VHH binders against p49116. Designs and how they scored, part 218

Target 1, 238 residues: p49116
Amino acid sequence: EGPLLSDTHVTFKLTMPSPMPEYLNVHYICESASRLLFLSMHWARSIPAFQALGQDCNTSLVRACWNELFTLGLAQCAQVMSLSTILAAIVNHLQNSIQEDKLSGDRIKQVMEHIWKLQEFCNSMAKLDIDGYEYAYLKAIVLFSPDHPGLTSTSQIEKFQEKAQMELQDYVQKTYSEDTYRLARILVRLPALRLMSSNITEELFFTGLIGNVSIDSIIPYILKMETAEYNGQITGAS
Key: E = the ipSAE of ESMFold2; O = the ipSAE of OpenDDE; V2 = 0.75 times the mean of E and O plus 0.25 times the DockQ between their complexes.

## First folded at step 15 (VHH)

Design jj14 (framework vhh_brivekimig_d4)
Fold by ESMFold2-Fast, scan of step 15:
Structure jj14 (fold): chain B 238 residues (1-238), chain A 120 residues (1-120)
Amino acid sequence: as target 1 above (238 residues)
Amino acid sequence: EVQLVESGGGVVQPGGSLRLSCAASGFTFDNYAMSWVRQAPGKGPEWVSTISWSGGTTLYADSVKGRFTISRDNSKNTLYLQMNSLRPEDTALYYCTRHGYTIPFEGDYSSQGTLVTVSS
């Protein structure tokens, strides 16, 4: 039928809280991350194909892929977030934790490996100069993943994923016609997203918001929010 | 789901003792340093004590040194605060917190806390 995504789905504008403080703190990092998470879920909810799958399927899909969507969002918004500065501050804190025996060596290694994978992913996307259309379709490919356990309507989800892949291919071939292998270079980046631990993402970015509650628990409530409530969360207007 | 549940608060006379407990679940307890933070009526939060992941290092606010002892039992996922020689100024709601990877002493705050009242 019509295209999976419209031009409105290409627009992805993160509104940061007040200018970055002189010294980074948990509240600033958490507020920035929560705005990105809400923006990402609002983006997914706005897709007609996603809406057509129904509330239960929508909840299951987002619960399965929120970390992949969030990581793509981090890469896309890395400059506006000053993500490199945030990650450097976290690394500095981890190094101080080693000196003060505040964290086990095994946990520090897990978190450092996660940060290195995140940095490599964001750097690879930046070097490929991934544009807004490409990010929109990569997010759609991730969102419409039929291979998560417990999903219903897997055949319809697979059709939407294939449609996202086809529309991405059409866009890349027309826009970057000189680079025959660009699509392959872009798509090969996606498997790395599944190696990123959602548990570690929660600890790095959401400690100040949901210390006693998992993101998995709040997803159904975020997806049920009215548009005005979403706007309040992503702009801080409410 | 990360959960921290405090208990052990109560009313005690000056010079008395109390032992606070914090039961942790939903994360690997022995990977994290833990802290006690208190909030007196009408005042902001005040850091009290921190213990390293292994229990090998302990830190105390000057106001409680020599009177309070922080400890942990990693086999039971439980944090403790032994409070001796209590003073009226120790009256506060006491919270336990887990340290994150961004800022020391700005970990996850417990939503409940446990109330300690020192009065004659």
Scores: ipSAE 0.000, ipTM 0.265, lowest interface PAE 13.3, mean pLDDT 82

Design jj15 (framework vhh_brivekimig_d4)
Fold by ESMFold2-Fast, scan of step 15:
Structure jj15 (fold): chain B 238 residues (1-238), chain A 120 residues (1-120)
Amino acid sequence: as target 1 above (238 residues)
Amino acid sequence: EVQLVESGGGVVQPGGSLRLSCAASGFTFDNYAMSWVRQAPGKGPEWVSTISWSGGTTLYADSVKGRFTISRDNSKNTLYLQMNSLRPEDTALYYCTRHGYPIPFEGDYSSQGTLVTVSS
């Protein structure tokens, strides 16, 4: 009967690698992205409703939606990461690469289109001035998506998604009472997340860090490690 | 972590053959053009050959045309250089190189090199 999310789930603080390099480099970008991915998984794992679904369901949900959670995290942490500067540098590099035929033209086009979609998404969220509470509930809505193939407990997942939607609506109506259409403007942004390729996200942000191992294959291990650490704290174990 | 690990170097007599291999890891190999570059002691680097991401386009330095063949196996993340009719002038440290991306530094990633010595 309590709320789906607590104040601890609204707080989303990315700790950037320190010191910041004078010039951006792949290692800094990959480490920053990795920290955001781990923070996103830790955030999901800390939700009691998520824990209640069990390990197998948790793994399936995160495998299905990690790119959506990561992209929301990029938008939320865009200023902390200097994301616009990173993306501009990538775009400039790819455009120069076309002139040297160092990368497939079709692949460059796919990557450029992905970057432009990502920039537009982040800009739209910034323009709407999405707050921390709204981000928390948008992440919950994408996490508790009952429509991914192979899921069990789909009725329970759907109930948690509906609860997230209802709590977001209640928050927006109370907090932004003078903006009658704010919720509609926010929710219409979510379908764009499903149009972004997880493979391209992986190559842009995680190349050179994960090696030849896909994010999909490491998710069960990350969730298990996060769960062990979390359980140690809540049970008072050393 | 981006890694390029070479093998197949050694000592051969003039007119002999060697095959160099470069095992790639830490990135999506089939999205990148790859090159072989060589450097003789005390000289600057010399570009040898380039292969496109798909293997559909190959380019060769004039000094190696008709003698060397660049190839790749994207299923094994491996780049190859077949060297035939070797000459003393081919003696060098041979590097494999990934072109394009890393972000935002516009530079190629190169391996440590494999020594090829052509002598009697």
Scores: ipSAE 0.000, ipTM 0.158, lowest interface PAE 12.8, mean pLDDT 81

Design jj16 (framework vhh_brivekimig_d4; at its last look DockQ between E and O 0.01; V2 from the best seeds 0.00; counts 0 for: pae E 15.2 > 2, grease 24.3 > 24.2, placed apart)
Fold by ESMFold2, look of step 16:
Structure jj16 (fold): chain B 238 residues (1-238), chain A 120 residues (1-120)
Amino acid sequence: as target 1 above (238 residues)
Amino acid sequence: EVQLVESGGGVVQPGGSLRLSCAASGFTFDNYAMSWVRQAPGKGPEWVSTISWSGGTTLYADSVKGRFTISRDNSKNTLYLQMNSLRPEDTALYYCTRHGYGIPFEGDYSSQGTLVTVSS
């Protein structure tokens, strides 16, 4: 029965590509984002409750929530990734494209609005000074979301989500006992994750990875990836 | 009231150096990534350089790499651009930009600009 997560699930260390190029570009951004995606997927794979759901359920669950997990990972690793600099480089590229009349106004508006929502989310998480335990449970709450269409075993998924919520509550109450409203302030940040468009996330962070193939199409391959190949992806080794 | 006030422009001979400053007020400076942008006569704006909110990461356009250095001093709310080995094609109006961020969604704010002229 034990806890949903162990201390090994709190560690979430992203290693950036090296060396950093003289200028940020789509390839550096895509490699950095790919490492975060792989780290997030294998983090989920390592959870006993996730393993207990079975391979078909695991694939369906991750397909439904990968963008939320990725966005939480962006917020958690924002400093290591220099996310504000990455987003500024993207904004500058978009502004240059507008001034050269190279992109449609409607698409640019959609992308800029998404970037600002992402920046707002990451800023709100930084202002709350969310710690590694809190991030781990928040990721578990979004992973075990029973309300996505097409999922099976939704009652078991719901039980795991409730367990993650209870363990987060216990942790916050014990660790931040003087801050009566910390749990509420943390949890009200989660609905913003559903406002994030997976299609725009792919465009911002994964444009050089897979061409016209969506992230949800490669999730089974990432989840089945052998340990040696996985380690190569997160370290940049061939 | 958000304000960005730049200084340090002027006339310099090819191969010379200038240092631009951009003093910020009316917002929490260390929450924002900052950029330098330039616009030469008869041309559109060209991105020059970007620096992260902490100063930990910098980016440069190919046209200026190795010659220009962006920096910031968050204790003084000031952004800098050190321009070395200046060329006639660096002649432009240079302005600083605070990138939009925060709640509610906000746009970028750009300064008025300071003219840099590189000529014999």
Scores: ipSAE 0.000, ipTM 0.126, lowest interface PAE 15.2, mean pLDDT 80
Fold by ESMFold2-Fast, scan of step 15:
Structure jj16 (fold): chain B 238 residues (1-238), chain A 120 residues (1-120)
Amino acid sequence: as target 1 above (238 residues)
Amino acid sequence: EVQLVESGGGVVQPGGSLRLSCAASGFTFDNYAMSWVRQAPGKGPEWVSTISWSGGTTLYADSVKGRFTISRDNSKNTLYLQMNSLRPEDTALYYCTRHGYGIPFEGDYSSQGTLVTVSS
């Protein structure tokens, strides 16, 4: 039938908490991350193909891929977020934890490796100058991943993923017609998203979560909100 | 300044009911999702329930599903928790919190709380 994504799905505007504190703190980082996560869930929910899969499938898909969507959102919004400044603050905190023996060396190594992978991913996307259409289709490709354990309707999910891949190809070939290998350069970036731990993302950006709450546990709540409630928040405003 | 004032706690027998209230002031109440959080003596905070800005969407911890009902009255800037079929393990200080995007955070809640004791 029609295209998988419309022009409205290309708009992805993060509104940051205001004012930015003089010194970064856990509250500011967590609120910024929460806004990005909410925007990402709102974006996914607005896709007609996603809606057509039904509530249970929608919840399962987003639970499986929220970290990939969130990381793509971090890369897309890196400048708006001053992500490099946030990551520098996290690194300084980790260095203090090493000096005070408050965290194990193995754990610090895992977290630092995650930060390095995240920085490398964001830098690679910036160097490729990924545009809004390309980000929208990359998010759709990771959203409609049929290979996560426990999913039902995998054949339909795969068809939507293939449609996202085809529409991305059409867009890149028309818009960047002189760069024959651009699509390949973009697509080889995607596997790195699967190597980043959702648990470590949660530790870095959602430190203030109440002890028994995980991002996985709150996803059904975000997805079940009515469209009017989503639009009532300052989502998509720059 | 942001103020959240909890009330309605008390002592009840197992199987009893209580209704908690949280009066909010100092911010635009209907711009925030609200949560109930509890803390039993000697334990860390446990999230209980969340309600969206308009009251249209709710979420419950598995331990309270089917027994507790969260609601809000935006015209009165008040959050409620109706607690039915209370169990001894529900004994805790209950706090209300606000959060912008459906994600409940530690430290964004009243330090006062309201005490619920379920004993026979």
Scores: ipSAE 0.436, ipTM 0.711, lowest interface PAE 2.9, mean pLDDT 86
Fold by OpenDDE, look of step 16:
Structure jj16 (fold): chain B 238 residues (1-238), chain A 120 residues (1-120)
Amino acid sequence: as target 1 above (238 residues)
Amino acid sequence: EVQLVESGGGVVQPGGSLRLSCAASGFTFDNYAMSWVRQAPGKGPEWVSTISWSGGTTLYADSVKGRFTISRDNSKNTLYLQMNSLRPEDTALYYCTRHGYGIPFEGDYSSQGTLVTVSS
């Protein structure tokens, strides 16, 4: 049995919308986020093990972990995205909403805390200096999580997760042999992903484009998209 | 095709300095940690130094710590090794390697290496 991931799965290149506006408007933020989401989903789809689970299981799996995958993607692509600037823009937009008295104090607090958690997570990952290889396996570990409710083929999913963990361990031990605790430091960051609300993430990054459509509802569509269509959308959106 | 081409080797006296370069192609350079390894005559491969994708993390073998500096320019897809205070025991064929699947010193990506000779 071959490895779970290959070099093709290590590559994770996000192309930002062009041109970048002077003011980061909601459309730009949403478009950027959508591209990341698509990239993440198509990355998952490109994994043979993922394909082996079947469409129904795949859909359920992605529905369960898309927020975590997206967040890892944010961390990985933070520089390319100018994530700090995006988050600042989101906060500014939120402030405008506050001034219009559209949000409750409690909701404002929740959203602000979520933004803080996102920023802190990404900062922490940057401090750890996570490379593309490690990110790929972290995403795989997150993707093949058997502990989500309603999943089928949980035994197989667990096996894939274990394989991802083993391959990551092997990589880290070989690459960072002098840092014996690097693997542990990396893995202990994963729980932070489970503390982040998918609903708030969706609200912050996607409401401008999808309106009343949920990420959950579009996941099957994204997973069925041809790669060529995705690439065409990226190039055509310039 | 993944390619790594080392250069900068030569003959130098003890206490001298050399700067090695490794030109990378055929993959996304800034996604991968890179390392220098060396093989002295009659000896097995020895790890020298590792640098993270961003360059933010550098690791060194005890034998070269304080004397060698690993760096990279991602815009040029190039890995560097600045070697100062060279010693005869540093004489070896130096290789750059990309971290990934397989054994760093054994794999499908064979490079020629660059020879460093330290002799009086």
Scores: ipSAE 0.510, ipTM 0.793, lowest interface PAE 1.2, mean pLDDT 90
ESMFold2 (binder alone), look of step 16: mean pLDDT 80; pTM 0.802

Design jj17 (framework vhh_brivekimig_d4)
Fold by ESMFold2-Fast, scan of step 15:
Structure jj17 (fold): chain B 238 residues (1-238), chain A 120 residues (1-120)
Amino acid sequence: as target 1 above (238 residues)
Amino acid sequence: EVQLVESGGGVVQPGGSLRLSCAASGFTFDNYAMSWVRQAPGKGPEWVSTISWSGGTTLYADSVKGRFTISRDNSKNTLYLQMNSLRPEDTALYYCTRHGYEIPFKGDYSSQGTLVTVSS
């Protein structure tokens, strides 16, 4: 059988809304985040192994891991997105919101802690100089996680995760042959993704898009979108 | 080029006070939340305090809550940490950081930090 991922799955190109406004607003942040989310879900849907698991399993896997995929995507696309500028704008927006409600003090602490965890994660990945192949396989390891509650076909999911781990190992060994511990340094970053609250990510990046509808509710819809509709979101041709 | 220059460290007795300063240049200071991070000899970095862009929100590590006060002067592009009731365990090299991942981690940053020693 062939590799889990092809060269097309290694390519991950985010097209940003243009031009970037002088003063960032919720709509620009939400549009940027939505494009990344749609790109991430289109990426997952394009994997033959993912397709082979079937619609119900596909939906369950993405519902369980969308925040991890999105966070990896933020790290991978950090320069393209000017993520540091977006996070600064989110902080400014939160400060304005706090002045309207003093009772949100505990909530702002949780949100600020989430932003720090996100920044630390992105800094770690940047410092390690994670390349496109490594990102593709880290996303695959996260996607094919057999340990989420309620999953069916867990043995097949586990086999795909193991295949992703093996292919990552082979790539790192051949490409970074002089750095014996590189793979270990990369893999120990992954547990931090599960400490990131999907609810806080949703509130920070998707409030302008989702309103009162959760990302969980729209995941099945996004996964079933035709390629043309999906590409329209990514390229801004809507 | 982003530059952060810490100052104000020194040697004090337990119960003493120090005020640290961080002079920022090369970016729009009032667009960023800022933090103080410290590293004691032989230990990893420990987050101490954060202040929002406007100064309206401040957050503190439990170990310094009630003793340290973070503040900023956006007109001077300067961050401050007022440290009161200092303890021997506060002995560390103190760094200021911008909330953004484009600044290298402490170990790779050219800034020397500012050393605080609480003698016992």
Scores: ipSAE 0.000, ipTM 0.098, lowest interface PAE 19.6, mean pLDDT 79

Design jj18 (framework vhh_brivekimig_d4)
Fold by ESMFold2-Fast, scan of step 15:
Structure jj18 (fold): chain B 238 residues (1-238), chain A 120 residues (1-120)
Amino acid sequence: as target 1 above (238 residues)
Amino acid sequence: EVQLVESGGGVVQPGGSLRLSCAASGFTFDNYAMSWVRQAPGKGPEWVSTISWSGGTTLYADSVKGRFTISRDNSKNTLYLQMNSLRPEDTALYYCTRHGYQIPFKGDYSSQGTLVTVSS
């Protein structure tokens, strides 16, 4: 059987809402995050191995790992998103909420710790100078995780994850042949993704003051959307 | 300014029917997918149904599939939800939402909603 990913899967281009507002607001942040989430789901559904698992398994996998895929996407698109500016705005809002007694101190601490973990992760990836091929395979390793509770077809999922790991190893060894420990340094970053709370990610980027629909509820809709309909939603065309 | 106004809620007996409407203004309605979301007393929000910008694709939560029908009239900037065979579990405040990127935005999300109560 051919490779798990093709050159098409290496391309990951986020188109930001335009123009950027003079002052960052929750609408701009949520629209930007939504575009990244949508791009990540579209990327996943384009993988033939993913399609082969069937719609029920696809939905279960994405529900289990969307936060990890989203966080990898944030790291990969940090420059395009001006992520540091977005996080600074969120931190400023949280500091004002402490002063105005609008949120509990424990909750603010949890959210601040999450932001710090996110910044640490993105900084680590930038420092490693992760390329587009490496990001594609890291996303595939995360997507084809057989160890989430409630999954069916776990043997097939594990097979695809192992194939992703083998192809990443082959790529790194051929491309960065002089750096013997690069693969180990990359892979050791992945466990940190599971320490990131999906609930806090949802509150920071998707809910907060915007709607009350969970990402879990929206995933089946995104995965079933037709390509033409996808293009219509992204461009706003009728 | 985007405005979404829900109507059509009320009290109905189990097995009854209601038709909800959502009147949209302040944006090009036929450029956006639309959804219905509900929140039952004391529970979190639950996605109910989505319709594509053209009306060509409709999606339903398993709990309502076969009983509810989502539709739209782009000439009237109106979204509908036809609810048949209503159950006590359908009791909730129903909201309509706009999806430019498949996720509701507060500016497009109605804070009012329309209350549906299914009781004997």
Scores: ipSAE 0.000, ipTM 0.162, lowest interface PAE 18.2, mean pLDDT 81

Design jj19 (framework vhh_brivekimig_d4)
Fold by ESMFold2-Fast, scan of step 15:
Structure jj19 (fold): chain B 238 residues (1-238), chain A 120 residues (1-120)
Amino acid sequence: as target 1 above (238 residues)
Amino acid sequence: EVQLVESGGGVVQPGGSLRLSCAASGFTFDNYAMSWVRQAPGKGPEWVSTISWSGGTTLYADSVKGRFTISRDNSKNTLYLQMNSLRPEDTALYYCTRHGWSIPFKGDYSSQGTLVTVSS
């Protein structure tokens, strides 16, 4: 009955670790990425439609799409994060690893291709001048994706995705009335998100995590934290 | 600057209890969630428990729920893990870690680890 997202869901404010080190390291990169992941998970949890799906469905849904949400967050927060500087530091670390014969040339090529895809995605979003409202609805379209294997309640998820698409269309047509093809240009960016490997995202941004743990394995624990804990962390009221 | 120093490891019989402590220094302890992580011989790291900055929220791995209790003393900059009803499968090297943003497995700083052996 009401809109899928409220004005509160448009606000997406990332607070970076301070101070920034003179030379970027895996610790700072991991902390920055972890803050963005936490903010993205908290954003998803705050949606009433998401909560209405139930905890098991919520967890499965986010486990399937976290990499897409994270990548959209990287694009949205690219300036705040100085993402280009972070990616340059990652590239430098990879070049050092290949020189020391620590990684195979094939793996380096996969990772460099991923970085290129990520840069192209972020650049395309910047050129389109995607606003906060558009980012919120793109994240909702990605979140309420009914086609991931093993999902339950797929008909409900599909209805929420369609609602997100309709609300995005209404917003774009009213706000960018002179740009007839804007919605199409925005939507054709989304398939690229599914071509980016979550394993490579983990390698690039989350190497500071302990050992062989995966983001997929920690998502259930992030989602079950108290709402007050989430609010304290993302508003800086800790 | 950041240091995490553990104590309390040892050898215990199945069904026994052990208390681990982790003394933190070099940062504002009550601004950070803290976790315990363990690594069994030949296995990857396994998250055990997390406690929020205030101590108001605690999370446990399913394998330890009802047996382990995480706690903290912010006035002492110390994290604790009370382990009860220990099983042979709890045998592992136990680490305390500092986690920003309450994310389990995010160890921006970790201790060196203390060995816990559960054996008859």
Scores: ipSAE 0.000, ipTM 0.340, lowest interface PAE 10.7, mean pLDDT 83

Design jj2 (framework vhh_brivekimig_d4)
Fold by ESMFold2-Fast, scan of step 15:
Structure jj2 (fold): chain B 238 residues (1-238), chain A 120 residues (1-120)
Amino acid sequence: as target 1 above (238 residues)
Amino acid sequence: EVQLVESGGGVVQPGGSLRLSCAASGFTFDNYAMSWVRQAPGKGPEWVSTISWSGGTTLYADSVKGRFTISRDNSKNTLYLQMNSLRPEDTALYYCTRHGYSIPFDGDYSSQGTLVTVSS
């Protein structure tokens, strides 16, 4: 079988929309976030262990964890995206909305708390200096989560998660041999991902689609894309 | 005032084609992702297709993939939907919409729609 992930799965390169607008706007943020989401789903789809679980299980896993994968991607690509600038602009608009009484205080509070949690998470990952290998295995750990409601094949999913954990441990112990507690510091960051609302992530980073259309509803379509079609979506180049 | 005006709907036979247009005014068109959404009688809205601000990224619902093509002309502030190989189940009121966050930015804007009827 070999390792769960190969060198190709460690590579995670976000291509930003071009040209960069003179002023930050919602369409640029949405297109950037959409590219990151597509990149994240393509990453998951390329893992042989993931493919082995079958289409129905693949769809269920990604529907359950897309927000966690996306948030890890935001942390990993924070510099490329200028995420701190995006979040600062959002906070500024929310503060103005409070002052002008244009949005409910309860909703603003929920969104501000989400932004705070996201900033704390990204800052903790940056401070730990998480590398590309570590990010790949953290994404694998959250992808192969056997504990989401409604999943089938939970025993096999759990075995893949344990394999991801074992390979991460091996990597960290070899690469950061002098830092005995590094793995523990990294792993205790993961529960915070489940405290972040997927609905608020959609509000902040994705332009909402009308009616009952959501990230959850489009996931099966993204996962079915042919490689050439998928590459066209994420590169945006002609 | 943000205004979106659709045109191009009509009655066609199964297997036919139609091209829908959406003329935008009152905002900087090339700053927004745009979508087509349809609503059949007695059903809720169904997303059909989305195009990014630049036209560099397009997304399609599985039911229309390979048959419909979304495009835009930013110089004319116009969004298009080319519909080929039309089926009776494509019968719906088609809306164009400008995307935006409910918070903290501008909300979604949509138009009155244009009716597409596929009947033998």
Scores: ipSAE 0.000, ipTM 0.175, lowest interface PAE 11.4, mean pLDDT 81

Design jj20 (framework vhh_brivekimig_d4)
Fold by ESMFold2-Fast, scan of step 15:
Structure jj20 (fold): chain B 238 residues (1-238), chain A 120 residues (1-120)
Amino acid sequence: as target 1 above (238 residues)
Amino acid sequence: EVQLVESGGGVVQPGGSLRLSCAASGFTFDNYAMSWVRQAPGKGPEWVSTISWSGGTTLYADSVKGRFTISRDNSKNTLYLQMNSLRPEDTALYYCTRHGWSIPFEGDYSSQGTLVTVSS
């Protein structure tokens, strides 16, 4: 009856770890990324339509799309995170690993290709000047994707995705009425998210934080966190 | 709590200029498109102008095109409306609104507004 998202779902505020180190290190990068991941999962949890699908479906959806949500979050929060500086530090570390013969050239090529795809995506979103409302609905479209293998309740998920698409269309047509092709330019960016490897994202941003545990395996626990416990993760110790 | 506080209204002669300001707090200002809406005495609300979150896109009602300019300063959480070549029919209470849903004038807006009177 009401809109899929409320104004509270448009708000997406990342709090960075403090103090910022003089030199970027793996710990700072991983903590920053973890805060964004937890913020993204908490955002999804707060959507009434998402909750209506039930806990098992919720877990399956987030497991399927966490990398897409995280990448949209990176693009949205790129300035707050100083993402270009973080990626530069990662590239420098990879170049040192080549010189010390610690990683195969094939593996380094895969990781560099992923970084280039990520930079290209973030640059395209910046050029399109995507606003907070548009980001919220792009995240909703990604979250309510009925086409991931192994999903159940696909008809209901598809209806929520269509509702997200309709509400985004209404917003864009109202706000950017003179730009006939804006919605099309925005939506054609989404397929690129599925070409990015979740395994490489995990290695780049979460190495040293997760240890031997994959993000896929911790998602059910994050989704079940109590509010106080969640707040501790998103803001650090308070 | 969303707070929007308008200022800059006053009494001006036809052909004059005024600059309205809207100070925003309680939300991430640069995540939202913002609008100006006015209500003339004895009439319903009329949408005046909208600006995108970045300021890259601006929209104007036909009645104000070429005379009014909407702008924003995201570093100061402030929305502006520069009004030039004012006419008696521009006399109204002016509200700023946060844009997020159906139509510009259905957003969260100040109940006080700022009064603009154009009279000789």
Scores: ipSAE 0.000, ipTM 0.139, lowest interface PAE 21.6, mean pLDDT 81

